# Ledger of designs, part 5: VH-VL binders against q9hc84r5073to5261

Target 1, 189 residues: q9hc84r5073to5261
Amino acid sequence: CICSMWGGSHYSTFDGTSYTFRGNCTYVLMREIHARFGNLSLYLDNHYCTASATAAAARCPRALSIHYKSMDIVLTVTMVHGKEEGLILFDQIPVSSGFSKNGVLVSVLGTTTMRVDIPALGVSVTFNGQVFQARLPYSLFHNNTEGQCGTCTNNQRDDCLQRDGTTAASCKDMAKTWLVPDSRKDGCW

## First folded at step 25 (VH-VL)

Design b5
Fold by OpenDDE, last read:
Structure b5 (fold): chain C 189 residues (1-189), chain A 120 residues (1-120), chain B 111 residues (1-111)
Amino acid sequence: as target 1 above (189 residues)
Amino acid sequence: EVQLLESGGGLVQPGGSLRLSCAASGFTFSDYWMSWVRQAPGKGLEWVSAISGRGDYTYYADSVKGRFTISRDNSKNTLYLQMNSLRAEDTAVYYCAKWDYGDYVGFDYWGQGTLVTVSS
Amino acid sequence: NFMLTQPHSVSESPGKTVTISCTRSSGSIDSYYVQWYQQRPGSSPTTVIYEDNQRPSGVPDRFSGSIDSSSNSASLTISGLKTEDEADYYCQSYDSSNYVVFGGGTKLTVL
C-alpha cells in the first residue's frame, strides 16, 4: 500500500484513488484503526511554525509527523544559509541523517529528502517539504488503515472513509473530515 | 504587493529560439509553484508549463513538450521559459502566473504578459 | 488528458443572474479543484474563484462557484449582474499527472 502527496494538494490513496485537497490545518494522513503495530499514525501539518520562523516572519513550512509507539518523529524543512534543508526532530530533538532509535531509522538523501524506516514493519516514509510517500506492507496493514490515505484494501470503492466511519462520495470531501482540531490555529477547530 | 513582470518577447522566425523571463516580487518566490500560460490572439488561455518552488518538478503541455524548458533562479526571483524550435502556432501573449498558497492548484496572480510573434 | 467545455457566450441584463458551466470530459469534477478567471478586454486574467467555491479578497460576493458531480461540471454564478462584469471567463483544473487545462472561455455580454 502506497500513499502519496505531491504538488501541495495532489493525493493518491493506498489503493490508488487520486484526489486533490488543500487545507491549512493538521490532518490525519493515516492511522491504524486497531492498534496492532505500534499504533502507527502519520500527520501532515500544513503550517509548522517554529519560534524561529515566527520571529523572522517567515513562511511556516509543512511538517510530516510520524507517531510510532511512544516515539514522535517530525520531518520538516528549514532554511540554512539561504538554502532549504531537511530538518528531522526525534522526540523534539534535532537529529542527523543515520540516526536510529528503537527500531526506527532516519536519513536524509541529498539536502531535503527525509526518510523514516521501520524495518521490523517494512514501513518507509519519505518527505521533502512538498512531496511525501508512505509505503506500508499490505500483509500487515490491510483492512486496518484510515485517514486521508484511505483504506488499504485493494478496493477503491471504500477509499474515501471518513472519520465517522461513513464513506464519502469523494475523497476530497473525506479529506476535510480528518482535521485535527487545534484552537491555536485560526480556522482549525 | 505581488508583482509579476514578463519580458523577452518579440519577433522570431520559425525554427528560432527565444527566452522569456518573469521577475517576481512581493512574496517568497521559492515557496511557490510558477507557470507560464499563453493566449494566442483572439483565442483562449492555454497552459504551457509549470515548475515547483525549488525547481525539482517540471511539467509541460503536450504542445510544447520537447521544445520548451521552464526553469527558475530563486536567487534572482526570476522564472524563465526557454523556447526552441518555435512555430507559428506558438504566437501568443505569454503570462507568468503564480500558484496560490504555494500549492499546485490554481493561479492567484498574473503578470501583464509579453508578446511572442513567430513569423517569417 | 481531459477537456473542460464552456459555452462560447452568454448574455444577460444588468441586475439579473447568469451561470457559466464548465464540463469535465474525464475524471471526476469533485476530485480536482476548479478555478475561475475573469479577463476583461485588453487586460490580464484575474482570479474570481479558486478551489471550487472560494472567493479571493476583493472579489464581490456576487460571484460564486459550485460543483455538480451528477453532470461532472463546475459553475460560475454571477448575481446582480453589472456592466463591469462583461468579460471572458475561463475555468481551469488539472489531473493526477499535474496536467493543467483551461476551458475554452465564455464571453459574457451585459445587455
Scores: ipSAE 0.018, ipTM 0.627, lowest interface PAE 5.5, mean pLDDT 91
Fold by ESMFold2, fold request of step 26:
Structure b5 (fold): chain C 189 residues (1-189), chain A 120 residues (1-120), chain B 111 residues (1-111)
Amino acid sequence: as target 1 above (189 residues)
Amino acid sequence: EVQLLESGGGLVQPGGSLRLSCAASGFTFSDYWMSWVRQAPGKGLEWVSAISGRGDYTYYADSVKGRFTISRDNSKNTLYLQMNSLRAEDTAVYYCAKWDYGDYVGFDYWGQGTLVTVSS
Amino acid sequence: NFMLTQPHSVSESPGKTVTISCTRSSGSIDSYYVQWYQQRPGSSPTTVIYEDNQRPSGVPDRFSGSIDSSSNSASLTISGLKTEDEADYYCQSYDSSNYVVFGGGTKLTVL
């Protein structure tokens, strides 16, 4: 099961459904329906840009957050001397490539590509500030994912599943429902 | 399909006030940021103000800050610009313009404009 | 606070190619998307390029946009020039103080 986003707005779900979505808040990409693997959750945060129309028009990096058990890992890009560099925060503390703790491994490939592995679950997530890819094994996560990345079921008809459990007419409409409620405080939609 | 129709322009003396309206149709008005953009006769385009889809956030060019107020009524699909303390340099055609969060960045639709003339 | 500088006017014969430049005075042209608008006399503007180099539906493919990081500029190129292309053309981008900035405009004359 592979979910991807590129260009800040183009999504491919775990089951291969393509759609566009340009929300500028924080959204649930994936979370477990039933807590079996430490409540694994993935979020995409668009708030690191300004919440104005300028943020929607600017080519600014996003942040990808991973929640697993009691750990919080944030992958983002920062400017160092006018150059973009990857930044990984593990429980709010910057860490370097090769850091590992409690079964989570982080690495930086090149200057901006960041990777998080959870080997016990066969999970890998990559992000460079503009493109992400999340890989989840079907054997562990089938019928147990929800969010903007859809389900891991090998069936595209259930991919537009909304937060209330109903299926939307389009995945663009579905994607709006996965808004993290407190993220509106920063003036995003 | 998308239509924007400005009204409320006219002749006003320096120091006076006017309120511009822009009636919107053909799209879900509350989903989109809106702007006012003006053009003095024979001159180029100048951005004036912007407002978020829900009306929570407003932005103003320095040249109008403190004198102009942008607002919207989503139940009437109408954008407003309240212009106070008008000056001769505010003389322009005022356009309302729609921002796009769907397929485009920038102003994808413009109204026909309404002329504001500030003179004694 | 930045400026987008365009030539005041350009001219060319039908069937030829014209390029209109848009130079950013401070900050990187790469930091924000550039849009291009066409305005015929007596009409409101219409979009011909968005997101640097994307063409809205209905705009002929002879209109193209590009970014040159070395000169800190954007360009609108119109090939196969037609009489109906006579118009004013404005570039537009963003900054942190005003959020929206237009270039001064370029009058295109088709000879």
Scores: ipSAE 0.007, ipTM 0.483, lowest interface PAE 11.5, mean pLDDT 83
Fold by OpenDDE, last read:
Structure b5 (fold): chain C 189 residues (1-189), chain A 120 residues (1-120), chain B 111 residues (1-111)
Amino acid sequence: as target 1 above (189 residues)
Amino acid sequence: EVQLLESGGGLVQPGGSLRLSCAASGFTFSDYWMSWVRQAPGKGLEWVSAISGRGDYTYYADSVKGRFTISRDNSKNTLYLQMNSLRAEDTAVYYCAKWDYGDYVGFDYWGQGTLVTVSS
Amino acid sequence: NFMLTQPHSVSESPGKTVTISCTRSSGSIDSYYVQWYQQRPGSSPTTVIYEDNQRPSGVPDRFSGSIDSSSNSASLTISGLKTEDEADYYCQSYDSSNYVVFGGGTKLTVL
């Protein structure tokens, strides 16, 4: 099962359904319906603002978060000496390419393409601030995923599964239901 | 039915100030971003400012930054635009516009507009 | 900031098809939704296309929107042109800083 987002707004679900969505909040990309393999979950924060960010002047990059067991990995981009670079936070601590802990491996290709691997599960996630891709083995995760990446069932008819358990007519309509409420962000409730 | 009604436009001298209002109805006002968009006589549309549902975020066009202030009173379902240090080039019909679906993407409803004329 | 460039005017006869282009100067046209607004003389703008290619309720299916990544442009296509379609049309988009930009507008004349 491969889920991807490109162009900032184009999604392809695990089962290959394409749709567009643009939001300002944090959304569930994928989570296990039943916690079987470390309760894996992926999130996309569309405005990952630092403490110095101002609404009028600052640009907030996107951030992709991976939750696996008790670990929290954040992939985002930052400006370093006028150049955009990948920034990986492992449990809120910046780490370098090649870092590994408890079966999770992180790496950076080039300057901005970040990768997270969970070899035990055959899971890989890539992100460069604009494009992400999540690869999950069907053998492990089929019939047990939900979120903006949809279901992993090899059936496109059920891809647009909403948070309330119903299936929407379109995945665009489904996508907004996976908003993560955050009172710190105006409009994200 | 969504309704947006602008008011407060008029004639003002350069350097003067004016406050525009937009009365909103027909939707949950606080759930949606709002914007001001202006149109000079015989010219195109120009985005002026935007404000989030609760007012935590405000954005401005470079041409008005430091001079205009967007605000809202959700208890009154009203959007405001405080315009200071007005210039001749600020002369325009000012529209209030509602963002679609509560997201910062595009506008789905526009008011009738109110004319602001800056002239000596 | 980016710019959106439209042709100043287009003309076509009733029943024909017309296309209005909107070219983005920087940033990918595919990364940020494009909207199209219709403004008839003496009236306020109304939305005819949102999110690149979606039509609001009440907008005829004669109106369609598309994106061309190769030319970094969006297009509004109006088929079966009617006299009532005579208006100014504006494209609109935004960037990662939530800076909103309108195209210069295109005057459509129905001959």
Scores: ipSAE 0.017, ipTM 0.596, lowest interface PAE 6.3, mean pLDDT 91
Fold by OpenDDE, fold request of step 26:
Structure b5 (fold): chain C 189 residues (1-189), chain A 120 residues (1-120), chain B 111 residues (1-111)
Amino acid sequence: as target 1 above (189 residues)
Amino acid sequence: EVQLLESGGGLVQPGGSLRLSCAASGFTFSDYWMSWVRQAPGKGLEWVSAISGRGDYTYYADSVKGRFTISRDNSKNTLYLQMNSLRAEDTAVYYCAKWDYGDYVGFDYWGQGTLVTVSS
Amino acid sequence: NFMLTQPHSVSESPGKTVTISCTRSSGSIDSYYVQWYQQRPGSSPTTVIYEDNQRPSGVPDRFSGSIDSSSNSASLTISGLKTEDEADYYCQSYDSSNYVVFGGGTKLTVL
């Protein structure tokens, strides 16, 4: 199952359904319905501001968060000497390419393409600030995912699964239901 | 205030080449996708090409693929369209348009356009 | 690729309401945002609706956008029609490959 997001608004679900959705908040890209493999979850924060700022500023980059077991990995971008570079935070600590801990591997390709691998699960996630891709083995995660990435069932009919367990007529409508409430962000509660 | 100003249009013979420019101001140029959209005389709008903020992704209409090249110089806040192997049907006003996929899906600002005439 | 089909022209008197349709030939109208652009004679296009039903700042609330999944179409509605609304209107959308398509345009005449 491969899920992708392009430009922050263009989605392709695990089962290949394409749709667009523009949000200004944080959303659940995918999570396990039943915690079987470390309670894996992916989030997209459309306005990840550093320095304890969470305001929806146009200058704040997007951030992809990976939660695996008790670990929290944040992939975002930062400006270094006038150029955008990948920034990986492992449990709130900046780490370099090649870092690994508890079965999680992080790497950076080039300057901005960040990668998270969980070899034990065959999971890989890439993000460069604008494009994300998540690869999950069907054998492990089928019928056990929900979020904006859909259900990973090899059935596009059920891809638009909403938070309340119902299936929406459009995945665009589904997508907004995966909002992560955050009272610190205007319009995100 | 957002401003987009096209230049480089003119008369060119079939098979010829022309390079259009679009000077952008009033926004962080590198953060936004840009596009060229053209309009033949008395006709409708036709999307031509798009380029990502960093310039690492480009897209083309089938009608211009292989002949046109979109590029940008973010240090100069300028968008370009290199047009080769021009045809009569390429005759149009070419608009520079700000096209965003993140903050704004679609075009939000348009230039005044520059006329390209391909004729023998 | 897909096409967006609009009526060639619509006409109405000032103060009335007009609706311009935009029908998508393939793919779901619900899956990809639809935009509407206004082009007055001798002028560049300007955005009047984006993301199906959102109005840019400066666009009066007389303009509204909607999506009808049953007919796989989008609609631009202009209420309280004014003479200044006379223009060509284009719908626009895209597909998963970021291939952008404009409708053929609709000429709105204010009688």
Scores: ipSAE 0.291, ipTM 0.779, lowest interface PAE 1.7, mean pLDDT 93

Design b5
Fold by OpenDDE, fold request of step 26:
Structure b5 (fold): chain C 189 residues (1-189), chain A 120 residues (1-120), chain B 111 residues (1-111)
Amino acid sequence: as target 1 above (189 residues)
Amino acid sequence: EVQLLESGGGLVQPGGSLRLSCAASGFTFSDYWMSWVRQAPGKGLEWVSAISGRGDYTYYADSVKGRFTISRDNSKNTLYLQMNSLRAEDTAVYYCAKWDYGDYVGFDYWGQGTLVTVSS
Amino acid sequence: NFMLTQPHSVSESPGKTVTISCTRSSGSIDSYYVQWYQQRPGSSPTTVIYEDNQRPSGVPDRFSGSIDSSSNSASLTISGLKTEDEADYYCQSYDSSNYVVFGGGTKLTVL
């Protein structure tokens, strides 16, 4: 099961359904329906985005969060000495490429492409601030994922699973239901 | 106020080259995708090319792929379109357009356009 | 690639309501946002609808956008038609490969 986001707001679900969604909040990209393998969950934070098409404000920074067991990993891009660089926070602490803890490995390829590996689960997540990709083994996660990445069932008909357990007619409509409620405090919609 | 000002248009013979520029102001240029859209005389709008804020992603219409190159200089707030091997059918007003929200979805601001005429 | 098909022209009297359709040839109209642009004679295009049904600031609420999944089409509706609405209108969308497509445009004449 491979889920991806590119171009800012273009998604491809685990089962290959393509759709576009634009939001300026934090959203559940993927979470286990039943906690079986460390209660894995992925979030995309789009705070500081504008809600008006006529806005001339700066691009909203994006951060990808990985929650695994009791660990919290944040991937984001920041400016360092005038250059963009990947910034990885492991439990709120900046870490360098090659860092590993409790079966989780983090790395930076080039300057901005960040990677998180969980070898025991065969899980890999990449993010460079604009492009996201999550790879999950079907053997472990099939029929047990939900979020903007869909269900990982090899069935595109059920990809648009909403937070309330119903299936939307479009994944674009589904996507907004995965807003993290507390993220509204950031002024998002 | 967002402003987009195209320049570089003119008359060129088939097979010739031109480079268009678009000077941007009123927004953080590097945070937004930019695009070129053209309109032949009396015809509709045609998307030509797009480039990401950092310039690391580019896209082209099939009609210009291999001949046109989109680029940007964020230090100068300028978008470029290098047009090579120009054809008569490339004759059009070329607009630079800003993508809204910094995403690749739709345009929120357009320049006034610059006319490119390819004729022998 | 895909195509967006619009009627070549529509006409209506002031005060009436007009609808311009935009039919997608392939891919789901629901999966990719549709934008609408207005172009008055001798002017650059301006955005009147984005993300299917959102209006930019300054666009009157008599402009509205909608999506019809059953016909795989988008529609621009202009109520209370005014002479100033006379223009060419273009729909625009994209596909999963980020290929951008405009409709052929519709000339709206206010009678």
Scores: ipSAE 0.214, ipTM 0.758, lowest interface PAE 1.8, mean pLDDT 91
Fold by ESMFold2, last read:
Order: C-alpha cells, then sequence, then structure tokens
Structure b5 (fold): chain C 189 residues (1-189), chain A 120 residues (1-120), chain B 111 residues (1-111)
C-alpha cells in the first residue's frame, strides 16, 4: 500500500487512485480504523507556522506529522543560513539524522528529504516539504486505513471513503472531509 | 510583483541545440514548481516540462522526453530549458510558467515568451 | 491519456453571455481541478479560473467556471460581454500520471 503526494496537490491513494486536492489546513492522510498497531496516524499540515520557521513575508512550509503509540514526530522544512533544510521534531524536540527511539528510526537524505521507518510494522514515510510517500504493508493494514490516502483494500472503488463512512463520487470531494477539527488557524481557512 | 522573462530563442537548424532562460523575480523562487509551455504558430498551448522548487523532480511531455532537459539555478532565480536534437515541430513560442501551491493548483503567472524557429 | 475538447470558435455581442465548453474524453472531469486561461492576441496567457470555479484577484466576477459531471465537461461563462474579452480561451486539467493537458482552445470574437 503506497500513498504519495506530488506538487503539493497531486495525490495517489494506497490503492492507486489519483486526484488533485488543495487544502490549506491540517488533514488526516491516514489513520487506523481500529487501533491495532499503536494507533498509527499520518497528518499533513499545509500551513505550518513556528517561531523558528518562516516569517510573514514568505508562506509557511508544510509539515507531515506521524503519531505512533505515545510518540509525535513532525517532519518539516526550515531556513538555515538562507537555505532550506529538513527539520525533524521528535516529541517536540529537534533530532538529527540517525536518531532512534522506541522502534522509530529517523534520517535525513541530502538537505531536505526526511525519512521515518517503523521496522516492526514495515512502515516507511518520506517527506521533503512538497512530496511525500508513505508505504504500509498490505498484510498488516488491509481493511484498516482511512483518510486522504484512502483504503488499503486492493479495490479502488472504495478509495473515496469520507469521514462519515459514505463513499464520495470523487476522491477530490472525499479529501475535503478529512479536515482535522479545530485545525483552523492563522493563514489557514 | 511577479515577473518572468524568457530569453535565448532564435533560429536553429534541425538537429541543433539551444538553451532557453527564464529570469524570475517578485517571489521566493525555490518554493515553486516551474514549467515550460509552448505554442506553435497558429496552434494551441502544449505543456513541455515541469521542475520542483528544489530541482529534484522533473517531468517531461512524451514529445520532448530524452531531448529536452529542464533545470534551475535557485541562486540566480533562473529557470532553464536545454533543447537538443531539435526538430521542425519544436518551432514555437516558449513560455515559462509559475505554479501556485498556495491559492490554486494551476499556473498563476506566465512570461512573455521567446520564439524558437527550427528550419532547414 | 485523454483529450479536452473545446469548440473552435464562438461569437457573441457585447452585453450578452457566452459559455465555452471543455469536454473530457476519458476519466472523470470531477477527479482533477480544471483551470481556464485567457490569451489576448499578441499576449501571453493569463488565468481567469482556477480550481474549477475560483477567480484570481483582478478577474471580474462576470467570469465564472462550472463542472457538469453528467456531460463530463467544464464550462467557462462570461456574462456582460465586453470587447476586451475577445481572446483565445484554454481549459486545462491533468491525467492520471499528472501530466498537464490543455484543451485545443476557443477563439472568442466579440461582434
Amino acid sequence: as target 1 above (189 residues)
Amino acid sequence: EVQLLESGGGLVQPGGSLRLSCAASGFTFSDYWMSWVRQAPGKGLEWVSAISGRGDYTYYADSVKGRFTISRDNSKNTLYLQMNSLRAEDTAVYYCAKWDYGDYVGFDYWGQGTLVTVSS
Amino acid sequence: NFMLTQPHSVSESPGKTVTISCTRSSGSIDSYYVQWYQQRPGSSPTTVIYEDNQRPSGVPDRFSGSIDSSSNSASLTISGLKTEDEADYYCQSYDSSNYVVFGGGTKLTVL
């Protein structure tokens, strides 16, 4: 099961359904329907503003958040000496490439590409601020994913599953329903 | 104010090469995907190529794949198109176009265009 | 691999309303955003509609976009037509490989 986003708005679901969607707030990319594997959840914040990130003159970067067990991992991009670099926050603390804790491995490839591995689950996630890919094994996650990345069922007909349990005619319409409640904030509407 | 200014067009023989440039200003260049779009005389628009803000992802239309190379120099705020093995059907005005990830998914600004003529 | 089909030309008088269609040959028009571009003679294109029905700043509200899923098409509607609206108009969308695809273009003549 491989979900990806390209160009900031071009999605391919776990089952390969492609669509375009632009959202300016935080959305659920994937979460477990039934918490079996540490309640794995992936979120995309399309307007991530921190005190150490982008000033008002530039757009705030995207951040990809991973929740697993009690851990919160945030992948984003920040400016260092006028150049963009990957920034990984593990439980709100910056960590460097090669950090590992509680079965989670993080790394930075080049300057901006960040990778998180959860070997016990066969999960890998990469993000560079504008492109992500999330790989989940079908054997563990089949019939147990929901969000903008759709289902992991080998069936594209059920990919456009909305938050209320109904199937939308298009995944573009489905993706809108996965807004994280109370995520509206400065610069996000 | 966003400005895109293409240059480097001209007359080239079939099989020849040409490099187009697009000077960008008025926005944070490295944040945005950029594209080349061309228009043959009297014809419609045809997408040519796209490149990510950091230059690490590139895409090409089938008609130019293997012959054209899109690139960018973010220190100079410049987009490039290296065109090799040119054919008569590559004759067109070439526009550089800026994508917008913040407000809408399409191209929000276009350059003036530069004419490439390939003739024997 | 699909096409966006537009009428080759359309003519209408000042003050009236014109609609330009854009029909998708395969795949659903609803799956991907549709953009509309205006190109005046001798000029580069400019955006008049993005994300199906949104207007950029500076585009008057007499321009509107819509999607008709039953005919698998998008439409650009210009009401209160002005002579300055005389231009070529292109729709644009994406295929499943995220390639950019333009319609063939429609020449709007304001009589």
Scores: ipSAE 0.342, ipTM 0.748, lowest interface PAE 4.2, mean pLDDT 86
Fold by ESMFold2, look of step 25:
Structure b5 (fold): chain C 189 residues (1-189), chain A 120 residues (1-120), chain B 111 residues (1-111)
Amino acid sequence: as target 1 above (189 residues)
Amino acid sequence: EVQLLESGGGLVQPGGSLRLSCAASGFTFSDYWMSWVRQAPGKGLEWVSAISGRGDYTYYADSVKGRFTISRDNSKNTLYLQMNSLRAEDTAVYYCAKWDYGDYVGFDYWGQGTLVTVSS
Amino acid sequence: NFMLTQPHSVSESPGKTVTISCTRSSGSIDSYYVQWYQQRPGSSPTTVIYEDNQRPSGVPDRFSGSIDSSSNSASLTISGLKTEDEADYYCQSYDSSNYVVFGGGTKLTVL
């Protein structure tokens, strides 16, 4: 099961359904329907770069968030000396390539490509600020994913599963329903 | 004020090579995907290639794959198209086009175009 | 192997309304955004509609875009036609690999 997004708005679901969607909010890319594997969840967070007054690094316009068990991993791109560089926050603390904790491995390839592996689940996620790819084994996640990445069922008919449990006629329409409320951004309620 | 200025077009024989340039200004060049789109004389628009803002992802139409190479130099705000093994059907006006919002959803600005003619 | 099919030409008098269709041959028109570009004679294309029905700044509201799921098509509608609207119009969407595809173009003649 491989889900990808490129160009900021071009999606391919776990079962290979392609669509375009442009949203200005935070959206659920994938979450488990039934919490079998630590309630694995992926979010695409769209947030302006801001400097934090408290120990958090500034985030760039897009961030990929991974929730797994009690861990919160954020992958984003930030400006360092006028150049874009990858930034990985593990439970809100910046970490370096090669960091590992509680079965989660993080790495940075080049300057902006970030990778998270969960070897016990065979899960890998890559993100460079503009392109992501999430790989989940069908044997573990079949019939147990929902979000903008659709279902992992080998059946494109059910890929456009909306938040209310119904299937939309198009995945562009489905993708709107996976909005996460965010009071910090207008129109994301 | 976004500006895109193509150059490098001209007359070339079949099998020849040519490199197009597109000078960009008025926006943060490295934030945006860029494309080349061509238009044969008297014909419609045909997408040729796209490149990500950082240059790490490239895409090509099947008609040019293996012969054309898109690239960018973000320090010079310049997009390039290296065209090799040119054929008569590559004759066209080549436009440099900017994607909107860095999101690869539609082209919001186009250059003036540069003519490439491939003939014996 | 999909196409975006547009009529080759349309014509209409000043002040009237014209609609240019863009029919998708395979896959759902609803799955992918549709853009519309205007190309006046001797000029570069410019965007008149993006994301199905949105107008860029500076495009008059007499230009509108719509999607008709039942005919699997998009439409560009121009009301209050003016002589300066005489141009070629292209729809654009994406194939199943998310590569860019243009319609064949429609020549609008303002009589």
Scores: ipSAE 0.264, ipTM 0.720, lowest interface PAE 4.8, mean pLDDT 85
Fold by OpenDDE, fold request of step 26:
Structure b5 (fold): chain C 189 residues (1-189), chain A 120 residues (1-120), chain B 111 residues (1-111)
Amino acid sequence: as target 1 above (189 residues)
Amino acid sequence: EVQLLESGGGLVQPGGSLRLSCAASGFTFSDYWMSWVRQAPGKGLEWVSAISGRGDYTYYADSVKGRFTISRDNSKNTLYLQMNSLRAEDTAVYYCAKWDYGDYVGFDYWGQGTLVTVSS
Amino acid sequence: NFMLTQPHSVSESPGKTVTISCTRSSGSIDSYYVQWYQQRPGSSPTTVIYEDNQRPSGVPDRFSGSIDSSSNSASLTISGLKTEDEADYYCQSYDSSNYVVFGGGTKLTVL
């Protein structure tokens, strides 16, 4: 099962359903319905700011968060000496390419393409600030995913699963329901 | 029931200033983005400005940027629009509009509007 | 910024179906939600469609919204046209900078 986002708002679910979505907040890309393999979850923060929210927040980069077991990995981009570079935070600590801990490997390809691998699960996630891709083995995760990436069932009819367990007519409508409330982000209550 | 009531409109000379208010009720004011939208006589709708729930984000149309300031007092459930350096083309009915919940997408409620006339 | 272009006016007889188009000049029509507002003479606008094709409570199902990516346009369709549907209709959307834009409006006359 492969889920991806490109072009700023173009999504493809695990089962290959394409849709567009534009949001300003943090959303659940994928989570296990039942925690079977480390309670894996992925989030996309559309405005990842290190400072308090201001009118300039629209210029904040996106951040992809991976939660696995008790670990939190954040993938984002930052400007370093006028160049955009990948920034990986492992449990809120910046780490370099090649870092590994408790079965999780992180790497940076080139300058901005960040990769997270969980070899034991055959899971890989890539992100460069604009495009992400999540690869999950169907054998492990089928019938047990929800979020903006939809279900992993090889059935596109059930891809638009909403937070309340109902299926929307479109995945674009579904996507909004996966908002993560955050009082720290104005407008994302 | 959601209610939005604009006030502060009137006649003002070019170059003058005016402050509009919008009293909101029927919803948790601080949870929602708010906007001003204006409509010149016999013309269409024009977005003027928007402000986030807590006021951390503000946005302006190019036509009013640098002259208008949107603000809010959540303790009073009131939205404001400070209009400076007014021009004849600013003449319009100014509507207070509530954004839909969850994102900066569209409006779900509108006030009755207050008329601003800029004329010599 | 971008523009939304609507026909200036449309007319149709009661009971018939009318469609109002809204064409986006730049950016994908499918990437940013489109809303439709109804404004009757002497009244404030009211929302009839939000998020491309959703109807607010109280709006009859004869109102529908759609998106056509091939023409980069949105459409408001009103079936079973009634006299009370006579109004100005505005489409609205936004861009990645949260800049809001309204269409020029369409005057619907019920003959």
Scores: ipSAE 0.028, ipTM 0.670, lowest interface PAE 3.0, mean pLDDT 92

